# VH-VL binders against Prolyl 3-hydroxylase 1 (P3H1), part 2

Target 1, 115 residues: Prolyl 3-hydroxylase 1 (P3H1), of Gallus gallus (Chicken) (q6jhu8r557to671)
Amino acid sequence: SHLVCRTAIDEKQEGRSDNSHEVHVDNCILNAEALVCVKEPPAYTFRDYSAILYLNGDFEGGAFYFTELDAKTQTAEVQPQCGRAVGFSSGSENPHGVKAVTKGQRCAIALWFTL

## First folded at step 4 (VH-VL)

Design Cd5 (from C10 with heavy chain S107L, light chain N33K L99W)
Fold by ESMFold2, look of step 6:
Structure Cd5 (fold): chain C 115 residues (1-115), chain A 127 residues (1-127), chain B 110 residues (1-110)
Amino acid sequence: as target 1 above (115 residues)
Amino acid sequence: QVQLQQSGPRLVRPSQTLSLTCAISGDSVSSNSAAWSWIRQSPSRGLEWLGRTYYRSKWYNDYAVSVKSRITVNPDTSRNQFTLQLNSVTPEDTALYYCARDHYYGLGSYPYYFDYWGQGTLVTVSS
Amino acid sequence: QSALTQPASVSGSPGQSITISCTGTSSDVGGYKYVSWYQQHPDKAPKVLLYEVSNRPSGVSSRFSGSKSGNTASLTISGLQAEDQADYHCSSYTSSSTWVFGGGTKLTVL
């Protein structure tokens, strides 16, 4: 498990567009141009399932989102809420990223499981 | 705070083995979020990544094609360090050698950048 | 073979913008977003300016920006300052799970 916190600067950063975490896959190295994900070291190839637990919801931005293998076509977005958990398989079916936190601080626990 | 401290001989004769050590403080050589690289710099080639060692449930190495027949990078967990060995050196191996950490932020399965560097060791291969 | 190509030198006057190119192949710059840029002043180790093409680590001026198109990554320095006079290096991850660097670019501030 891993505690992850991301914060905005004290003054609100309206219009921020950069991601807090770029789109990736948890157990392989994504090649978005070729639409493949290569499951080899140094990737964490042993991860089979991933989960994120939000510890708070008093922030703006920082949304969790899924994409196609192209790392661009958004397919789903999870609204942040205290106590909300997101579980997904760690493989190439679930490329994902986290949008910039524009106000406040986002804290979550990341968990990875091996079968 | 992470620091990388290099040590090793500055002069090596042709055909011998160049051997350098990088001691790590503020992190572990077996860190699941890091990989440990050697990079050299010469006027003719600029920066050249040579290879790395890292722990992901077991130890792995990756080496640059240009040196892979001559290079070994090994961890030493008891001393929290890693070493470079480059066999059969020639004057073309004269360079400023750096060790560096390649850190995997957020523990995602993707490479990042070299965030900490050693002080550099100028190694001359001569006579 | 995956050496990255950079111009040997570039120059600009204070206040101008300059761009340094870094050209690779589909097996490195073209295939991956894992492109980084490093600034190196004389007698110092390289210091990261950008990672993942365009992201700035904490403490790096917003005057430094990055982009990628096809097999070419670019570093742009806006509002050029005397302190920007240095060597600049690009790097990329490769399909062989290795890193490669460009040959470096000497930036002269006129």
Scores: ipSAE 0.373, ipTM 0.781, lowest interface PAE 3.3, mean pLDDT 86

Design Sa1 (from S7 with heavy chain S54R)
Fold by ESMFold2, look of step 6:
Structure Sa1 (fold): chain C 115 residues (1-115), chain A 123 residues (1-123), chain B 106 residues (1-106)
Amino acid sequence: as target 1 above (115 residues)
Amino acid sequence: DVQLVQSGAEVKKPGASVKVSCKASGYTFTSYYMHWVRQAPGQGLEWIGYINPRGGSTNYADSVKGRFTITTDKSTSTAYMELSSLRSEDTATYYCARGSYYDILTGYPFDYWGQGTTVTVSS
Amino acid sequence: DIVLTQSPATLSLSPGERATLSCRASQSVSYMNWYQQKPGKAPKRWIYDASNRATGVPARFSGSGSGTDYSLTINSLEAEDAATYYCQQRSNWPLTFGGGTKVEIK
């Protein structure tokens, strides 16, 4: 497990579409143009399950979202809240990203499991 | 078979600009971040910034802000860095290095590096 | 910015000896990488995520550590190991490198 804190730049960035984490897959290299995810280095191919536990909610932005393999078609979104957890398989079925933190600081614990 | 091939050495005068290219081959260009790192003669490594070729977003170290511009050309699988208003302290070897997409915490380590491009700023 | 302090600056040892290179971070980090650089050459990925050897790295190299304290160990030094080794954190932007440890073979 790892404690992760991400801080907005010093000013609120209203209307920004930048990601705090670009859409990726936790155990393979996503090729969104070819709609394929390849298990190869440098990907952490040994990850089977991923989880995020949010430690606070006093920030703006930072939504966690899932997509199709195209890295564009959003299929689900999770808003951070203190104590909220997101668990998902690490493979190509769950491409995901994190939208920019636009104000404040987001802190979370990240977990990966090899089953 | 991953290769990053950089443009040749440059000698420039103070106040000029330089644009260094980094042509990638052997992998899907848009699936990996491209980073730039410089190393002054006899010194350590300094991270400059990255570009995500998928959407063109960039991030730069504060220490270099305002003078560096990182771009890509997806059709030729080439990344560029341009440094304007050159100063003598910009004399360094400039490397491109392949990273990856951010995971939940950070991006993957630099696994392939270009051969380096020396930029000498002198009168 | 996270400052990485490497020690010693230079390590001069005989072949077969054990070398230990230290990297200390100013804040706790989750991911520490190591690069090998020989004179006139680009750095090479050597150890990633604290303890994983990159492809082609001899088994005599090992990485360890967590939090703020990391190390790279060469358990039986060979002549080809002469190089400068840099640690690098990738936990926060900007990415930062240590100042390097130059390993020399006597």
Scores: ipSAE 0.084, ipTM 0.688, lowest interface PAE 6.2, mean pLDDT 83
Fold by ESMFold2 at other seeds, look of step 6:
Structure Sa1 (fold): chain C 115 residues (1-115), chain A 123 residues (1-123), chain B 106 residues (1-106)
Amino acid sequence: as target 1 above (115 residues)
Amino acid sequence: DVQLVQSGAEVKKPGASVKVSCKASGYTFTSYYMHWVRQAPGQGLEWIGYINPRGGSTNYADSVKGRFTITTDKSTSTAYMELSSLRSEDTATYYCARGSYYDILTGYPFDYWGQGTTVTVSS
Amino acid sequence: DIVLTQSPATLSLSPGERATLSCRASQSVSYMNWYQQKPGKAPKRWIYDASNRATGVPARFSGSGSGTDYSLTINSLEAEDAATYYCQQRSNWPLTFGGGTKVEIK
């Protein structure tokens, strides 16, 4: 498990669109131009499931979102909430990223599982 | 076979700029962050910034913020760093290093490093 | 910023001795990476995510620790192990390195 915290910068952050974490896949190397994800080093190819546990919800921005393999087309978004967990398979079906935190601080625990 | 090959050593005067290249081969360039790490003579390692070649987003250390620019050329799989308004304290060996964004952590393990480019700032 | 404090600064030992290098973080970190650097060369990834050896790293090297206290151990020191070892945290931005421990062979 990993504690991950991200804080908005001390200037106006409303409408910020850059990612806190760029879109990736947890157990393979995403090639968004070729629309493939290749299981090879240095990827953690043994991961089967991923989970994120939010430790707080008193921030703005920082949305967790899923995309298609193109790393652009958003398919789902998870609203942050204290104690909410997001579980997903670690493979190419779930490219994901985290949008910028625009106010406050987002803290979460990342977990990975092998079946 | 992953390789990162950097441009040659530079000698500069204070106030000048330097541009260092890092040519990548043997992997999909846009699938990995490229980081820059510097090391002053006799000193430890200092991370100074990264670029995500997929979208061009960058992040810079406070020690070089405002003077440091990282760019890429996707067609040649090359990353560049440029440091302006050089000071004697910028004398260092500058390394490019391949990171990864295949997890949600910030501390990316650098699995491949360039050979280093020595930049000497001397009056 | 998370400050990583490595000790000792220099470790001088004979071949066959056990070397233990310490890295303490100013706040809890999840994983610690270690790099080996020989004079005039780029660093090499040596231990990643606290305890995994990079490809080609001899089995005499091991990493351990959690929270704020991490270590790198060389069970039976060999002449080729003379180098400076740096720890690096991957828990928060900015990415930071320790000051290094120079391992010398007597």
Scores: ipSAE 0.285, ipTM 0.772, lowest interface PAE 4.1, mean pLDDT 85

## First folded at step 8 (VH-VL; from Cd5 with heavy chain L107F)

Design Cg5
Fold by ESMFold2, look of step 9:
Structure Cg5 (fold): chain C 115 residues (1-115), chain A 127 residues (1-127), chain B 110 residues (1-110)
Amino acid sequence: as target 1 above (115 residues)
Amino acid sequence: QVQLQQSGPRLVRPSQTLSLTCAISGDSVSSNSAAWSWIRQSPSRGLEWLGRTYYRSKWYNDYAVSVKSRITVNPDTSRNQFTLQLNSVTPEDTALYYCARDHYYGFGSYPYYFDYWGQGTLVTVSS
Amino acid sequence: QSALTQPASVSGSPGQSITISCTGTSSDVGGYKYVSWYQQHPDKAPKVLLYEVSNRPSGVSSRFSGSKSGNTASLTISGLQAEDQADYHCSSYTSSSTWVFGGGTKLTVL
């Protein structure tokens, strides 16, 4: 498990488009141009399922989103909310990222499971 | 704060083995969030990544193709250090050798960057 | 031969902006966002300036910025200062799960 907090930068709070966490996969190293994800060390290849638990909701931005392997085409989005959990398989079917936090501070716990 | 302290001989004869040690303070050589690399620098080749050792449920090594037949990088958990062994050296192996940490956050599976470097050891391979 | 191509030297006057390029292939700079830049002063180890193309670690001046287009990454230094005179190295992760470096660029502040 891992506690993660991200805080908005005072400058450019409105219209911020950079990610708080760049798009990645939890158990392989993504090559978005070639549309492959390399499941070899040093990646954490033993992760089978992932979850994120939001600890607060008093912030703006910071949406969790899924993409195709291209790391660009968004397929789903989850708005953070205190106590909300997102569960997903850790493999190449679920590339994901976190959009910029535009106001306040976002805190979450990441969890990984091995079958 | 993480610190990397290098040690080892500065003069090695051709055909012998170059051996260097990198002692780690402020982190563990078995950290799940790190990999431990050797990098060298010479006027003719610039910076050249040689190889690494790291722990991900077990110990792994990755080596650059150019040196793969001659290189070994080993961890030593009891002394919290890692070593470089480069066999059958020639004058072309003369370089400034660095150890460095390749850090992972542990959140996602991706390489990060080399955030801490040793002080460097100039190794001359000559008769 | 370095795996990534950088200009051998660049120069600029104090207060100006300069840009250093780093060109690779689709198997490294083009395919991965794991591109970093290092500054190296004489007799010192390299020090990271940017990672993941454009992110600055804590303590690195906002005068350093980065971008990538296709197989080429770029480091831009704005508000050039005398202490910026140094060597600059780019690096990238590769499809072979290794790291490669550029040949280095010597920046001269005029």
Scores: ipSAE 0.417, ipTM 0.784, lowest interface PAE 2.6, mean pLDDT 86
Fold by ESMFold2 at other seeds, look of step 9:
Structure Cg5 (fold): chain C 115 residues (1-115), chain A 127 residues (1-127), chain B 110 residues (1-110)
Amino acid sequence: as target 1 above (115 residues)
Amino acid sequence: QVQLQQSGPRLVRPSQTLSLTCAISGDSVSSNSAAWSWIRQSPSRGLEWLGRTYYRSKWYNDYAVSVKSRITVNPDTSRNQFTLQLNSVTPEDTALYYCARDHYYGFGSYPYYFDYWGQGTLVTVSS
Amino acid sequence: QSALTQPASVSGSPGQSITISCTGTSSDVGGYKYVSWYQQHPDKAPKVLLYEVSNRPSGVSSRFSGSKSGNTASLTISGLQAEDQADYHCSSYTSSSTWVFGGGTKLTVL
């Protein structure tokens, strides 16, 4: 598990204006140009399911979103809310990213499971 | 506060094995968020990544094609170190050798860059 | 004979912008966002300027920016300063699970 907190100040200081976390896949290395995701070390190939648990919801921006393998075509978006969980398979079917926080602070816990 | 401290001989004769050690403080060689690399620098080749060791449920190694037949990179968890062995050296292996950490948080496959480097060891291969 | 091609040297005057190119293939720079840039002053280890093409670690000046198009990544230094005189190296992750570096670029501030 991993605790992640990001503020609008952190995003600006790191020169990020659009994504807090760039689009990736949790158990493989994404090659968005070739539209493939390579499930090999050093990637965490043993992850089968992922979850994000939001600890608060009093912020703007910071939306969690899914894409196609191109890392550009958004297929779904989840608005964070305190206590909301997002569960998804860790593989190439679920490339995802997080949009930058524009106001306040977002805190979440990431969890990974091996079946 | 991660620090990488290198040690090893600075003069090696042709056909012998070059051996260098990188001691880690402030992190673990078995960290699942890191990989531990050797990189060398010479005027003729610039920076050249040689290989790495890392732990992801088990130990792995990856090596550059140019040295794959001669290189071994080993972790030492009890001393929190990792080592370079480069066999059958020639004068073309004369270079400034660095160890470096490639840190990676496990958010899938990012970020990748070498954030901490050792002080460098200039190794001369000659008689 | 480096895997990635950089110009051997570039120069610029204080206050100008300069761009350093780094050309690879579809199996490294073209295929992956894991492209980074390092600054190296004499007798020092390299220090990261950019990672994932364009992200700056904390403490790196906003005068450094990055981009890529096709198989070529670019480092741009705006508002050139005397202390920018250094060697600059690009690197990329590869489809063979290795890292490769460019040959390096010596930047001279005139």
Scores: ipSAE 0.360, ipTM 0.800, lowest interface PAE 3.4, mean pLDDT 87

## First folded at step 9 (VH-VL; from Cg5 with light chain S36N S97N)

Design Ch4
Fold by ESMFold2 at other seeds, look of step 10:
Structure Ch4 (fold): chain C 115 residues (1-115), chain A 127 residues (1-127), chain B 110 residues (1-110)
Amino acid sequence: as target 1 above (115 residues)
Amino acid sequence: QVQLQQSGPRLVRPSQTLSLTCAISGDSVSSNSAAWSWIRQSPSRGLEWLGRTYYRSKWYNDYAVSVKSRITVNPDTSRNQFTLQLNSVTPEDTALYYCARDHYYGFGSYPYYFDYWGQGTLVTVSS
Amino acid sequence: QSALTQPASVSGSPGQSITISCTGTSSDVGGYKYVNWYQQHPDKAPKVLLYEVSNRPSGVSSRFSGSKSGNTASLTISGLQAEDQADYHCSSYTSSNTWVFGGGTKLTVL
């Protein structure tokens, strides 16, 4: 598991649309132009399920979102909330990213499971 | 604090094997969050990534196409280091050689960027 | 014969903005978000400025920004300072599970 905290880069970055984590897949390396995700090392091919547990909610931005394989077409979004957990399969069915934190600091624990 | 310390000969004769070592402190060569690379730099080619070694349940290597037939990168877990072996060198292999760590941060997937670099070793291939 | 194409040199005066390009293919810069920029001062190892196209590590000035369009990534340096005089290198991950670098760009601050 990992503790991950992200903060707004600086005060003048309010309203920033940059992603805190670019769209990726947890167990393969995504090539969004070719619409493929290659499940080979150095990717963490042994991850079967992923989870994120939010430790706080007193920030702006930082939304978790899913996309198609194109890494552009958003299919779902989860708003962070203290104590909220997001669980999903680690494979190519769940490309995802995290939007920029525009104010405050987002802290979460990432978990990966091998079945 | 992570530190990479390079060692090895600075002069190598053509047709011989170039051998360099990178000692790691503050991290483990077997870290699941890292990959360990060799990168060289010359005036004519700029920076050139040569290859890496990394542990993902077992040891793996990836090598640049340009050197794939001549290169080996090996971990040494007992000494916490990794090595470069480049066979059959020519004057074209004269360069400043770096070792570097490619480290995973946060929720993202591998790869990321080279965050720690060795001090560099200028290797001359000459008669 | 670098894998990614950068201009050999650029120059600017203090306070100006400059942009350095890095052009690859759909198998590297065009396909992946793993495009990084490194700054290198004389006789020193490279240091990361940007990763994943546009992200700044902690401690990197907001004067450095990045973008990508098609097969070309760009580094923009605004408000040039004397300390920005250095070599700048782009890198990209490839579909062959390798890294490639550009040929490097020498920035001269006039």
Scores: ipSAE 0.416, ipTM 0.806, lowest interface PAE 2.9, mean pLDDT 87
Fold by ESMFold2, look of step 11:
Structure Ch4 (fold): chain C 115 residues (1-115), chain A 127 residues (1-127), chain B 110 residues (1-110)
Amino acid sequence: as target 1 above (115 residues)
Amino acid sequence: QVQLQQSGPRLVRPSQTLSLTCAISGDSVSSNSAAWSWIRQSPSRGLEWLGRTYYRSKWYNDYAVSVKSRITVNPDTSRNQFTLQLNSVTPEDTALYYCARDHYYGFGSYPYYFDYWGQGTLVTVSS
Amino acid sequence: QSALTQPASVSGSPGQSITISCTGTSSDVGGYKYVNWYQQHPDKAPKVLLYEVSNRPSGVSSRFSGSKSGNTASLTISGLQAEDQADYHCSSYTSSNTWVFGGGTKLTVL
C-alpha cells in the first residue's frame, strides 16, 4: 500500500487539464502504439486487483479515469471524494490515469492484492 | 535520505574482470519499489545502461544486449549493496561508471526514472 | 535496443525558447510513455528533469516542458538562462525490457 498526495501547482491554474499521473496498467508495461501490455518483470506481475481509497475531498480536479489500451480513449471517470474507494482488476483491462489537481491537495492510499 | 556510495578499483587490465560495488543507505536493495542499475558514460558512447537487479517476489536481472554475455549484477542483502562484474574487459570498457536507483511510489507502476545516482567511478582499462 | 538520436548541440540566447529532439523507434519512444530527460552539468551525475514524457519532479522549473509525437520526443526550455548550459540526455524504455539513452545534446547559452 502507498500513501499518495498531489497538490495543485498554482491556484491561478484553475481549469488546468494536464494529468497528475500518466495512463498505465498496474501489473504490466503498456505499449499503447502496439495495443499490448507486457506482463513480465520488472512489472508487478503479481498484482491481481487494485484499489484507491480517497482520504479527503476538499479539492478540485484530480479525477481518476480509465482508457482503452491506446491510453487516449477515455472509458470511465471517477471523481474522488472522501471515503470513496475505486476497485478494479490490475490487468490490461484497466489502463488508467489521474487528471491534474486544479485546487487544493488530493490524498489517497493505493492498495494492491494478489489472488 | 537515500545515498549510493560506490567503491572499486580505478585501473583494470585487459581480459580481467571489472568489479564495482554500490552501497545503499536510506533504502533497501530488496525494496519492491526499486530496481538497481549500473550505467556508464564515455565520450564516444555517451550514457549506456548496462543492467539491473531487482526483487519482485524473487530476484531478477536484465542486461543490455551489448554486454549481456559478460555482465553480472548481484544484490547483497546482508550488506545492503549491489555489485557489477564485467568480464573480459577491453579498452572500450574505459568509462565513468554510475550506480543508480529506479524507484516508484504512487498510483503508477514500474518503470520510472533514475532518482539517485552514485558519485561515479572512473575505470581505466589499460595494460 | 536502439540508440536514440539527439542533435549533438543546440544553442540559444537568454530569454529564448529552444527545443531538443530525441528520436527512436516504435519499440521505444514511439511505443512507450516511459521517456525521460536528464540534465548534466560538468563533472556531475545526471539529474532528472522530466519523466513520462512531460512530468516534472518536485523542484524542477516550469520552464522545462516535454512532448512526444510519433517516434520523437522533445524537451523545450523556455526563458533560456545561463544556468541551463549543460548536457541533456533522453532515455526510453524498450520492448526488450531495457533502458536506452540518446547520445546527448550540448546546450550552449549565447
Scores: ipSAE 0.413, ipTM 0.808, lowest interface PAE 3.0, mean pLDDT 86
Fold by ESMFold2, look of step 9:
Structure Ch4 (fold): chain C 115 residues (1-115), chain A 127 residues (1-127), chain B 110 residues (1-110)
Amino acid sequence: as target 1 above (115 residues)
Amino acid sequence: QVQLQQSGPRLVRPSQTLSLTCAISGDSVSSNSAAWSWIRQSPSRGLEWLGRTYYRSKWYNDYAVSVKSRITVNPDTSRNQFTLQLNSVTPEDTALYYCARDHYYGFGSYPYYFDYWGQGTLVTVSS
Amino acid sequence: QSALTQPASVSGSPGQSITISCTGTSSDVGGYKYVNWYQQHPDKAPKVLLYEVSNRPSGVSSRFSGSKSGNTASLTISGLQAEDQADYHCSSYTSSNTWVFGGGTKLTVL
């Protein structure tokens, strides 16, 4: 498990467009141009399930989102809230990223499970 | 702060083995969040990634095709170091050698960029 | 012989925009968004300028921008300044799980 905290540089950063975490897959290396995900080292190939547990919600931005394999077409979005958990399979069906935190600090615990 | 400190001979004779060491402070060579690379630079070829070692439940190596038959990169967990061995060197292996960390941002399965570099070691291969 | 092709040198005057190309194949630049640019001043190690084609790390000026089309990535420096005089290197991840670099481009600010 890992504690992940992302902070805004100041109290408010409206207009920020870069991600706090770029789109990726947890157990393979995504090739978004070819629409494939390669499950080989150095990827963490042994991860089967992923979870994010949000520790706070007093920030702006920082939305968690899923995409298609193209890393561009958003399929779902989860706004973090204190105590909210997001669970998903670690494979290529769930590319995901985290949008920039524009105010405050977002903290979460990332968990990975091996069957 | 992560620091990479290089050591090793600066003169190597043709046909011998070039050996360099990179000592790590502020991180672990067995970090599950990193890979440890050797990169060299020459005026004629620019930067050239040679290979890496990394720990993902066990030790792995990846090597550039151009040197794959001659290269070994080894971790040393007891000294928190990693080494380059390049066999059968020729004058074309004369270069400035760097060690570098490839940090896997956010602990996802994706390559990133080289965020910490050693100071560089100019190695001359000459008789 | 570098795996990625860059011009050996480019030059520009202060205030101009310049573009440096980095051409590979479908097995590297064309296939992966993991394309980076590094700036290197004399006697210093390279430092990352852009990652994933166009992303600027904290502290990198917005005068630096990147793009990719097909097998070619581009670094653009707008509003050229004297301190931009340096070597510029592209890198790409490959289908063999390796990194490759371009041959480097020497930028001269006139």
Scores: ipSAE 0.427, ipTM 0.801, lowest interface PAE 2.7, mean pLDDT 87
Fold by ESMFold2 at other seeds, look of step 11:
Structure Ch4 (fold): chain C 115 residues (1-115), chain A 127 residues (1-127), chain B 110 residues (1-110)
Amino acid sequence: as target 1 above (115 residues)
Amino acid sequence: QVQLQQSGPRLVRPSQTLSLTCAISGDSVSSNSAAWSWIRQSPSRGLEWLGRTYYRSKWYNDYAVSVKSRITVNPDTSRNQFTLQLNSVTPEDTALYYCARDHYYGFGSYPYYFDYWGQGTLVTVSS
Amino acid sequence: QSALTQPASVSGSPGQSITISCTGTSSDVGGYKYVNWYQQHPDKAPKVLLYEVSNRPSGVSSRFSGSKSGNTASLTISGLQAEDQADYHCSSYTSSNTWVFGGGTKLTVL
């Protein structure tokens, strides 16, 4: 498992850090222009299923979303909520990302399973 | 904090093997979230990625085509370090050699960027 | 001959904007979001400015921005400052599971 917390950066400060996860696939290296995902090391090819568990919900932004292989066309979005879980296959069916946290702090646990 | 400390000889004769060591503190060479690279820099060629070692349920290596026949990058888990061996060197292998970590923050999805670098070792290949 | 093509040098005056290009192929810059930019001052190791084309790590000024179109990535530095005088390197992941770098660009702040 992997605990991940992201906090919104004060808008008055320069040098904002990245508070989102860019669109990716958990077990392959996404080539969004060619619409392929290459399942080879150093990718985590042994991941078969993924889950994210939200630990809180008192923040703004930070939505979890799925896309097509183009990493652009959003196909679904999950509203964060304390105790909500999102489970999905780790492969090229489920490119996903996390939008920026705009207020507060988002905390979640990432889990990966190998069959 | 993560620190990479390099060691090894600065002069190597042609046809010999260049051997450098990168000691890691603040992380593990077997980290499932990292890959460990050697990169060199010369005035005429700029930065050149040479190869890496990494652990993803087992150990792997990837090497640049230009050096693939001559290079080995090995982890040493007992000393928490990794090494570069470059065989059959010529004066064209004279360069500033860096070790570096490629690490993804947050969810572990490779590739990312080189966030920590060693101090650099200038290696001269000359008779 | 570097794998990625960058101009050897660029220059600008304080307060102005400059852009550095990095041209590769469909097997690297054109195919992957894993395109990074590094700043390197004399006698120092490179430091990342941008990753995944346009993302800034913590502590990097918003004066640095990035984009790509086709096989060409671009680094733009706005509000040019004296400390921006450095070498700039692009890198890209490749379809062979390797990294490649550009030849580097020397930025002179006039």
Scores: ipSAE 0.391, ipTM 0.800, lowest interface PAE 3.0, mean pLDDT 86

